# VHH binders against Dopamine receptor-interacting protein 1 (Dorip1): the designs that were tried, part 10

Target 1, 310 residues: Dopamine receptor-interacting protein 1 (Dorip1), of Mus musculus (Mouse) (q4kl13)
Amino acid sequence: MKTLFEEIKASIKNNYNQDRSFWRPVLPWGGVFTIKAGRKAVSCTPLYVEIRLKNTCTIDGFLMLLYVILNENESFPRELSLHFGREFVDCFLYLMDTYSFTTVKLLWIWDKMEKQQYKSEVHKASLVIDLFGNEHDNFTKNLENLMSTIQGSYCSNWHCPTRVQEDQQRTISINPPQEIPHGNLIRLAVDELFCSKIELCEERGCGGLREFSQRVFCHGAPPFVVLNMQHWKPEDLAYVPYYLDLSDHKYLLEGATLFNKEEHHYSAAFQIDGHWMHYDGLRNVNLILLNKPPEFLLLSSLVYIRATEK

## First folded at step 22 (VHH)

Design s6 (from r6 with T28D E105D)
Fold by ESMFold2, fold request of step 24:
Structure s6 (fold): chain B 310 residues (1-310), chain A 122 residues (1-122)
Amino acid sequence: as target 1 above (310 residues)
Amino acid sequence: QVQLVESGGGMVQPGGSLRLSCAASGFDFSERAMSWVRRAPGKGPEWVSTIDKSGGSTDYADSVEGRFTISRDNAKNTLYLQMNSLKPEDTALYYCARDLLYWMDLPYYDRWGQGTQVTVSS
């Protein structure tokens, strides 16, 4: 049986040929899961015969990206199983490859999200799950066992009251530099977060210099990295770096999530074999091959994958 | 290629007993939870019983608890349902189903057998 990833790659190669096979929608927005035969726990609290998902765009783009990432390198399913669990990764790939897309979303919601991360209500024998919100709350905050980093620092003043400090981050969020030099602002923001540096100690009255060690991943260099970019404006995004050096590994731009503020709607862009695709779960034709790299003017997050040979 | 083949159904009078079997192939049976699901004439599917991969945890619908016993033999890749004190209401087509997402408590049966008919009358 040909996997969904193999079908997508075949479609890319046949883009010149207008007699392509029909593409089915991938991860369409929302979804309905019909409970064919519920167990006692489902039957007891509260009664429902189906699960309806709405406003799923806050996870759909990242689920699509995760599927692509898991297929980029034969070792990534094993590596990511250490962080997501073997059952999750095996079922995720199986369900994606069998077009069971609503069930894929339920896999994420049930296994990776806590109840307080979303709203749910039983209405007319349907459990309605509403994922309205943002991608951080519904997806990336659940990646802390993969994305956690730590940076230590020491003040040169032996009498500094906070001479030794540690800064732990559960996810990676970067901010535009306040001093805006020409060039690659995103790389500069990553370096500000990750690179060793020496700066004037911010402790009142201290006067020493604080030396920051290089920031490191708490669980080793992950197969992929997500950069949350909450405070960036389109004018700051003239250049998106195609690679980053993190933790002695080269990371290559795999994709991005995009946010349309007027529609309050997320979409995604990613590449397969150097060809850029756009994904939008609201459209009937929701996976489209782009003829050029996207402009990234609506950028919400950047996703990088670890190169096999750095 | 996943295959589930039920057997052991038949006609029986009220109060009688039957033992259903399900032969599994094409997957690692010992790594998956399994369920029995039944469909009575003109009705939708009804969950009957579930057993975890080791056989250490079992659960039953209220309507069959105390009368039915689910079991498995992982060495033979076989699932069983012992049905005692049968009632006319137990008349249904009984399916063996792979409970793919048991580990996360989502009732999703990705593979089903052809079913075996159980008829309780007279």
Scores: ipSAE 0.487, ipTM 0.793, lowest interface PAE 2.5, mean pLDDT 86
Fold by ESMFold2 at other seeds, fold request of step 24:
Structure s6 (fold): chain B 310 residues (1-310), chain A 122 residues (1-122)
Amino acid sequence: as target 1 above (310 residues)
Amino acid sequence: QVQLVESGGGMVQPGGSLRLSCAASGFDFSERAMSWVRRAPGKGPEWVSTIDKSGGSTDYADSVEGRFTISRDNAKNTLYLQMNSLKPEDTALYYCARDLLYWMDLPYYDRWGQGTQVTVSS
């Protein structure tokens, strides 16, 4: 009768006896799906009677985050249906809420990933799907239209050979500032990408000033954005901002994915009602309430949600 | 609160006909594909037929094509299976099922009825 999200929130509120874990494992690593009555279209060669997933940590953290995001605001399922499709969003929420976790992963793999993004093979009547790789290839690449932006620029020199330019980005691509300023390097890099600015024109012999407009989202400000942090060094990540301004929209830190190099394994951390949780699909108890915000020294991605404007 | 209730089963002689019905409630019936699945004694589930949400696309197992007709009435939230030229091998418990992932061709029947028995004997 209660959604999985409502059960998690109730667990946070009702844990007085030092049990800081959620009682049901969510999105366990891997999974097995048994085909009970295959349709004619599934009877391809070679045939299989089950689907076995391995190395799913490259999508599991983001699937958990997507579930939390879709429950953060009653309008987000409708808004995200424009990008993911209505049936995807409806089925995703239903399958999460009925604990059909292997099927949730198949929903992503079948509907959102291209076949070349993963390896698959039929072995002894099992279709084995291997998601070995990284989160950005297996998840965030499939979000490119959601976060697409464009920025125009204009050189003051009428004779500039490239006087009017447009730059479109499919993801939010930021790099640490060239020098090491104190403070919020992430905020500075975001502002460098998004804010209007004036710079010397880099065309040979031009000598003009190039004016950049504010960068804007091609499809409107999305309910959430993802920053790919895998190219940022741990020392550059000493401060993670709790909010960002993106194209005149305020975004709040919802969570992050983390990468453990020794295990070659992803996990996630996120907020529910100001309480930080940690998710790790390899653990038997895989959703834990944290005492403190995570330190974010092993970041793979940061996830921000659009703030409600009062 | 999703409910699927089958009816219309019974005993018939070979060559006879039956019409199965499935009353659906607790969800938007007009937005979901529906399937009939049958289970003969001692055998696993066998897909029989599927109809898309609008009723415009139907498909059948080879063993029943030309003899069975799936249809739906979205105004009455009811799924039907007209079974003609019945054979002893059609004897089974027939289930109405919500075919949740039909649109992406993954066979996942997330809700089933209790089934209605069809027995064809001479």
Scores: ipSAE 0.509, ipTM 0.810, lowest interface PAE 2.4, mean pLDDT 86
Fold by ESMFold2 at other seeds, look of step 22:
Structure s6 (fold): chain B 310 residues (1-310), chain A 122 residues (1-122)
Amino acid sequence: as target 1 above (310 residues)
Amino acid sequence: QVQLVESGGGMVQPGGSLRLSCAASGFDFSERAMSWVRRAPGKGPEWVSTIDKSGGSTDYADSVEGRFTISRDNAKNTLYLQMNSLKPEDTALYYCARDLLYWMDLPYYDRWGQGTQVTVSS
């Protein structure tokens, strides 16, 4: 039996009839999980016999991307097990490979999300879990063990009341450059966050110069990173870089998540063997091969994968 | 190929005992929690008991607690259910099930055996 990933790759390389869509729905929006035989602890407070998922598009694109990433390099399942846990990675791949899509969403929700990150209640013997919100709150916020970074700084004024500071970021959120007339704005924003720099100290009356060290990953350079692009507007994007340097490690563009504000709906685009695909859980044909690289005008997040080294 | 094969069922009088076995193959048995689930005639599946991967934690449905004992032998890839003080209400097909997501407390039985019949009749 072929894995889901092997079938997707086969569909990309099949030029017969110029079929550009994958024949089976993948990660359909929402889902229903029927509890066949509940254990005492699960079924007793309050009693329910099924779990209904709503508004799952806030995690679906990233779950699809994670599946692709885990299949990109034979070492990544082992490396990512250090951050996600071995049981999570093994079960995630198994559930995706066996088309158990509602169950893989529950794996994320119960193992990686905190209860306050989503709404839930029991109606008519169904536990309803509502993931209405945004991808950053429902997915990337839970990647802190992977993507946390820290940057230290110190002020040249020995008498500065906050002479030594540390700034820890649990996710990677970049801001559009405020007054730069032209250039690669995303690369500039990444460099502003990560590179060492010297600035005038912001403490009142200090007058010293504050030196920032290079920002580094708290847990080592991860196999992939997610750049939260929530502050970027489509008109501010002219170029999405295919590679970035993050803390002396080279990263390559793997994909992106896209947000349609009018529909309040997320989709994703990603590469497999240099071929771009689009995923949208609300469509009947929800995974299609694109004729060309996507234009990222509705960008929610960018996903970069660590380049392999010899 | 994941395979679960139950054995040890049969007909027994009320108050009697049976020991069920489940031979597992095709996966790392020592890394997975296992459950017994039963289905009485005309009824839906009913959870009976669960044991964690090490055998250190067990849990039982109220209807069988104190009478049934779940155990496992990871060296032999075998799950057991010792059933004592059997009642007519225990009559059912008993399934061995892989409890794939026990570690996160989601009752998801991704693989099941064919079941072994237990009949408790006077």
Scores: ipSAE 0.571, ipTM 0.839, lowest interface PAE 1.9, mean pLDDT 86
Fold by ESMFold2 at other seeds, fold request of step 24:
Structure s6 (fold): chain B 310 residues (1-310), chain A 122 residues (1-122)
Amino acid sequence: as target 1 above (310 residues)
Amino acid sequence: QVQLVESGGGMVQPGGSLRLSCAASGFDFSERAMSWVRRAPGKGPEWVSTIDKSGGSTDYADSVEGRFTISRDNAKNTLYLQMNSLKPEDTALYYCARDLLYWMDLPYYDRWGQGTQVTVSS
């Protein structure tokens, strides 16, 4: 096989035993990068000969998901190059396909993260980069231009002191409906954020009606979106929709990230050709084929991919 | 598929000159930064010079600045290193390398040639 994606797909098709795992580890937790011939300027901070990564689970699941997304549609590498840069996308795919996984993580850290987003220290000629934290600080924060939205509103009361308002969001963070214990709660929360609506104006002393326009993407509908699910409890997640309509664009469930609070560890689940897989960078066999869709009990984020719409 | 082939090495006296060439194939040469890296006997790899994809930006190790000139011909898919005022300390195996992550300032050479030997002695 030529690409890693093609190898994974072939492994899914050729499963003849009880072992539902991909034989080659993908994006193992952490990593070590050896500097073969450095170009550092004379007045740099302490010299080092290798870079050692730890606690990388805060980016690993999303890097795996990004790889799958870029392979889902022939147009997505070109579209996402507008947001990530062509050199990033080209190198990311090349490095994934050549199993250079520590270098893939460095591509993200060096090109997409700012220095204050992570801790680093030189110890015994090794630069140690510690990505302990959460997926937002280490990954989805750097997607905010991609997923930015805006919603305007106005109050019918001409004398309202805040008659015209705009709400700009840099992420898609939805909250469970507090008053509705059953049903398609995720769809209801998405509609509360995105759909036009009319409500009583909450301004003190104003008796008008406030009309909210449809929320729209500031830079057009992106190839994928990430829904932050951190406020959702397992009882709220009985139904995860496979389809969403966001700003008049159809989106399909591609996968999710999961967070185990006891281990302080992230993993991911996603689909390839209709088959659900689970990824966990801490395991020696870290990519496995699931018998059924995951239950999403430990949900951290949902990832949806834009469908072709006519 | 990616191939880098160095040539032009040889034996010269101190103060002499050599011109190294590197023929590239199997990738879009005009889209990649390129580096020369050398390995002297008993030593690890040492960066010599880098040129960006257009040829508009070049950089050199302090030990070769003013004596070596890196250049490229994107129409011929060829990288060059003009080496003047050669010293015995320049004796090394010289490699042409694709500098894949030059644009983000991470020294990662994902493809190398077999190298061409340069020997400077009396």
Scores: ipSAE 0.522, ipTM 0.820, lowest interface PAE 2.3, mean pLDDT 86

## First folded at step 23 (VHH)

Design t4 (from s6 with S57T)
Fold by ESMFold2 at other seeds, fold request of step 24:
Structure t4 (fold): chain B 310 residues (1-310), chain A 122 residues (1-122)
Amino acid sequence: as target 1 above (310 residues)
Amino acid sequence: QVQLVESGGGMVQPGGSLRLSCAASGFDFSERAMSWVRRAPGKGPEWVSTIDKSGGTTDYADSVEGRFTISRDNAKNTLYLQMNSLKPEDTALYYCARDLLYWMDLPYYDRWGQGTQVTVSS
């Protein structure tokens, strides 16, 4: 039978009446999950009969993007299963394709978030889970080792107390360069993190030169990476690169998450077969086809997928 | 196409026994936990019993523990419920259900059949 992804692709092709919306709501904001028949508890009583989710926009955009990514290449489900687990990936795809959207969010919350990452309480026989916060705290932090990198360095001073070092990071953390007011600041910041370089050793009293090797992915180049843009100012975002080189692998812009400060609300934009879609779980019609790439003035995150070299 | 087909229901007197079967197809039965859920007349669904994918762990509702036994045969893709010492309160429509998220302790039954009727009366 036709998957949700196949339905979305079909809607892109059939645009005869200038209808730019997908007819089915996807990952609506929030949700209610009804416990039809609970299992025996250690106390022999259930504490609640339903689970209510609110403020889920901090995960909804990324869940939508993850679904698109898993469908972009036949190898990605297998590759991502190594990082997220086979059970998670298989259930995620199944639940998305059966429109069990509140259950998809629970899959993320229960399996990938720790209990201290969200507020929860039982109110009138409902467990209320509140995901208020930001996307890094509720999603990106839980990508485990997907984007882990390592960079080795050595100092020319053979007396240096830390002559050989390794720097490992779990995320791709870049900051806006402060020197140049124009150009592709994102590409420059990525190159500063990943490329080999030589700089003055930071060890007090050393005076040597520290040579950094190229930064590499600890577990191979992942199917996708996320750049956290939350501390980038709009004036620094004049250019969003359509591709990046990360550790000798080409990555193509797949999508972005956007933050509307006035509504304190996240949305997402992404590509399917070169066509940009906008997703906003708060809207009644929440998935629409764009005429052009979205404006990236208020980025929350950028998402890149690994290109197939051919 | 996931299918679950229950059988073995019927009418029995109090104290009698029945054995329910559930034939599963369209998925890897050996990789999924399974549950029996029942619905008495005028009531909502009530969990009866759960068995993990290997058959090594079973659990029962207090109302049936000691009287009912859940089992599975992964080679035959079949789930069973042996019901002994039946009471009028056990009268219900019994469903075989796939317990998709058992591994993360979330009671989510994504597939279940039409059910098989069990009636316990004199």
Scores: ipSAE 0.475, ipTM 0.790, lowest interface PAE 2.6, mean pLDDT 85
Fold by ESMFold2 at other seeds, fold request of step 24:
Structure t4 (fold): chain B 310 residues (1-310), chain A 122 residues (1-122)
Amino acid sequence: as target 1 above (310 residues)
Amino acid sequence: QVQLVESGGGMVQPGGSLRLSCAASGFDFSERAMSWVRRAPGKGPEWVSTIDKSGGTTDYADSVEGRFTISRDNAKNTLYLQMNSLKPEDTALYYCARDLLYWMDLPYYDRWGQGTQVTVSS
């Protein structure tokens, strides 16, 4: 009856009563899936009776964020079904709401990842899947049908050898500005990527002016976007904008993923009803309510959701 | 609440036939693949047959192929297993199961009935 999201929200609303200091662990790191009655063609070779997952932190934070996003707006499950497939979205929500967390991870691995994105081998009749790596290889790379953008440009010099150009990007990667800016560095970097502009043509010897159109999403403005922040330093992250304008749509900060280099470990932070939570799959108490927004000192990615325009 | 209720089991002599039924409720039956799984005395669960959501694709364990036929009536939310040429080794408790991840070839039965007993003897 009561979804996992509703249980989390109820826990937040009971802040004045601190008797509920524990939450049921969600998406714990790793997992084991037992095959109880395998079909004839469960696997090509060799046969196995269980699937063991390790090093899953490279997908766990984003799976948690995806669950929160799908519950933020009644239309998002339908919209995201166009990108992920209806079966995926329906099963993802059902499995999260029934606490079948290892199966949720298998849903992502089996349906959304290519075999070459991870290592696997059968050992003692157990298929071991190792997701060691990074979040971009294991998760955000598989969002290209959601976040692809294109920006056209033309040079005023009729003889420019690259007079008409298109720049298509499959993910949203922004870099800190190189100059000393007078504003929010993240917003400036986003505007540099998305806004129309006129610049001196970079073709050697051309001398023309290149006019860039506004960058647009190839498949329409998605319900959420992920900004790759891996090249940003802590001093650049003091001012994380709570909203961005992307291709004429307003997007609101939903959360972030964080990376600890010493432990090679990812965690996540996100907000529900204006309250920030921290998620770390390695902890037995792995979902914690924060008193204030997290300090974004070890940022891997920022996640924004599309606002309703009314 | 998801419910799966099997019926139609009983005692049959070798070579006989039975038709099992499974009444489904609490979910959109027409959107889910379904399986029959059996458990013989002293053995673990054994997959018997699977049918996709439309009824257009069926598959069978080697031990029952040619003798058993899986079918469904989506208008009546009912799954069937026609069992012909029954053998003593078909004796088992037969379960109707929702095969949630059939579409990605991962055998995951998230809901089961209580089962109906089939006994083939004498």
Scores: ipSAE 0.544, ipTM 0.825, lowest interface PAE 2.1, mean pLDDT 85
Fold by ESMFold2, fold request of step 24:
Structure t4 (fold): chain B 310 residues (1-310), chain A 122 residues (1-122)
Amino acid sequence: as target 1 above (310 residues)
Amino acid sequence: QVQLVESGGGMVQPGGSLRLSCAASGFDFSERAMSWVRRAPGKGPEWVSTIDKSGGTTDYADSVEGRFTISRDNAKNTLYLQMNSLKPEDTALYYCARDLLYWMDLPYYDRWGQGTQVTVSS
């Protein structure tokens, strides 16, 4: 009757201490998909009758975030259909809303990942797909057509061997500042990547000034962006901005993925109407309402959504 | 809300013919691939045939190829299976199924009808 998103929102409104968790598992780790009646192309040599998924935490958090994003704005399913394909978006939402979670993971694996991105083998009539690795290889790498940017630059020295340059990036890659700046290190790193600037040309013997134009999105400002935080240390994360300006568009913090190195496990946090939730596919009770914003000490990624003007 | 209702089953002698129909409602039939799946007594489900949303691409199990023809009428929201040269091994409960993930070649039938019985015996 109700969408999964509507059920999650309803659980947030029920603020009983004993009921701070969502009553059903969402995207539980791993999964088994039974091939009920396979076609020729699926049931070939070696033969298998089911698909078993292992170590899916490298995609589960982002699949959860994608579901939340698609439900946050009525226009986002249409906009994201241009990047993911209409059939993907329609099936993704339908499968999430009908609790077909292993099938949702297969939708991502088969439609968005290439075979070399994961390990698979047939064992006792079961195709075993193992997603052990990192979420950037298994998920965000496949978002390159969404977040591509370009920045041009020009050196004032007419004899500079690289006088006109163009830098294209497929993801948004920011590095922690090496020195001790005050304030918001994440916003500083984003501004260094995106904002226009003038700096001394780094070509040896050149001596000119290099002007960088503003970095822009190659395919327009996307409904959401992902910042790869793998190389950021906890001491660099004293402040996580709730707002960013990217190429003259305002973006709002939607959520994050977290990585525990000791357990080699990803989880996620996201907010709905200002209330933070934590998702962890390994737990039997895997979606819980937090009393306060999460500690971002184990960040793997930050996810921001495009704000509307009104 | 989604409903699939099969009809047209019955008893037929070997070599006979039968035409199955499946009335679809509660979704945009013209935007979905459809499949016929059968279940013989004591056996698991067996894929029979698939047709894409336009009707331009069809595929058949080896055991029925050349004898069965899948078709659809998107104006009537109806799926068909023409079965010719029927054999006793074709005896089964035949299900109409929505083939949700046909476009990515993953056999996932998210909605099924009640099935219509086809019995081929002398």
Scores: ipSAE 0.547, ipTM 0.831, lowest interface PAE 2.2, mean pLDDT 86
Fold by ESMFold2 at other seeds, fold request of step 24:
Structure t4 (fold): chain B 310 residues (1-310), chain A 122 residues (1-122)
Amino acid sequence: as target 1 above (310 residues)
Amino acid sequence: QVQLVESGGGMVQPGGSLRLSCAASGFDFSERAMSWVRRAPGKGPEWVSTIDKSGGTTDYADSVEGRFTISRDNAKNTLYLQMNSLKPEDTALYYCARDLLYWMDLPYYDRWGQGTQVTVSS
């Protein structure tokens, strides 16, 4: 009867300060999917009767975040259906709400990943899919359409060989400012990417001034964005902003993914109604209510959602 | 909540015909692909046929192609299987199943009926 999201919210309200763990495992690491009655061959892979998933932590945290995001605003399922497809969004929510977690991972792998992005092999009538790798390769890069932006520019030199340019990006790629080692470095890096500016033209022998317009989203401001933070050092992250302006749209911090290099393992943290939780698919109790906002020492990504206009 | 109710099974002689029906309720039938799956005595489930949500695409197991016809009436929320030229090896319990992930070629039947028995014998 109740969605998984409603169960989590009820657990927060009923167990605040008493029990900081959610009693049901959510998106356990790995998984096995059994084929009940196979159709004609669906791939070049020989016949198999089950699919086994390994090293799924490279997608699990983001799948958990996607579920939370889709439940944050009644319009987000419809908006995200324009990018992901209605079938994907409808099946994703249904499968999460019926605890079909291995099937949720297969939905992502089959529909959103290209075959070359993962390793697979048939062994003893079992298709083994291994998602060992980088979280941004296995998840974030498959969101390219969602966060696509474009920025135009022109050079004041009428004779510039590239007088009019466009810069298209499929992800939001930001780097720490080199010349300002402290402050709100994330906001500064976002402004460097998005805001209009004027700078010396980089064309050899040009000498003009290049004017950049404001960077805009190609398909409108999405319900959420992901910032790839894997190259940001902990000292650059003294301040993580709870909101950002992206192309004149306000975005609020929804959560983060974390990466432990020694263990090669991803986890996630996110908030529901102002309450922070930690998710780790390797734990038997893998969703835990935190006493305070997390420390972002091992940051892999930051996830922001578009603020509700009213 | 979601219900799938098969009917139309029975005993028939080899070479005979039967028409199976499946009444669907509790979901938007017109938005879902549907399958027939059968289970012979002592055997595991065997896929028989699938039809997409519009009825425009159909597919059949090699063992039944040319003899069976899957169809649907979205106005009546009903799935059909016309079975002609029946053989003793078609004897099985026939299930109506919702084929949730047909659109991405993953055989996942998330809802099943109770089945209707088809027996082909002389």
Scores: ipSAE 0.562, ipTM 0.833, lowest interface PAE 2.0, mean pLDDT 86

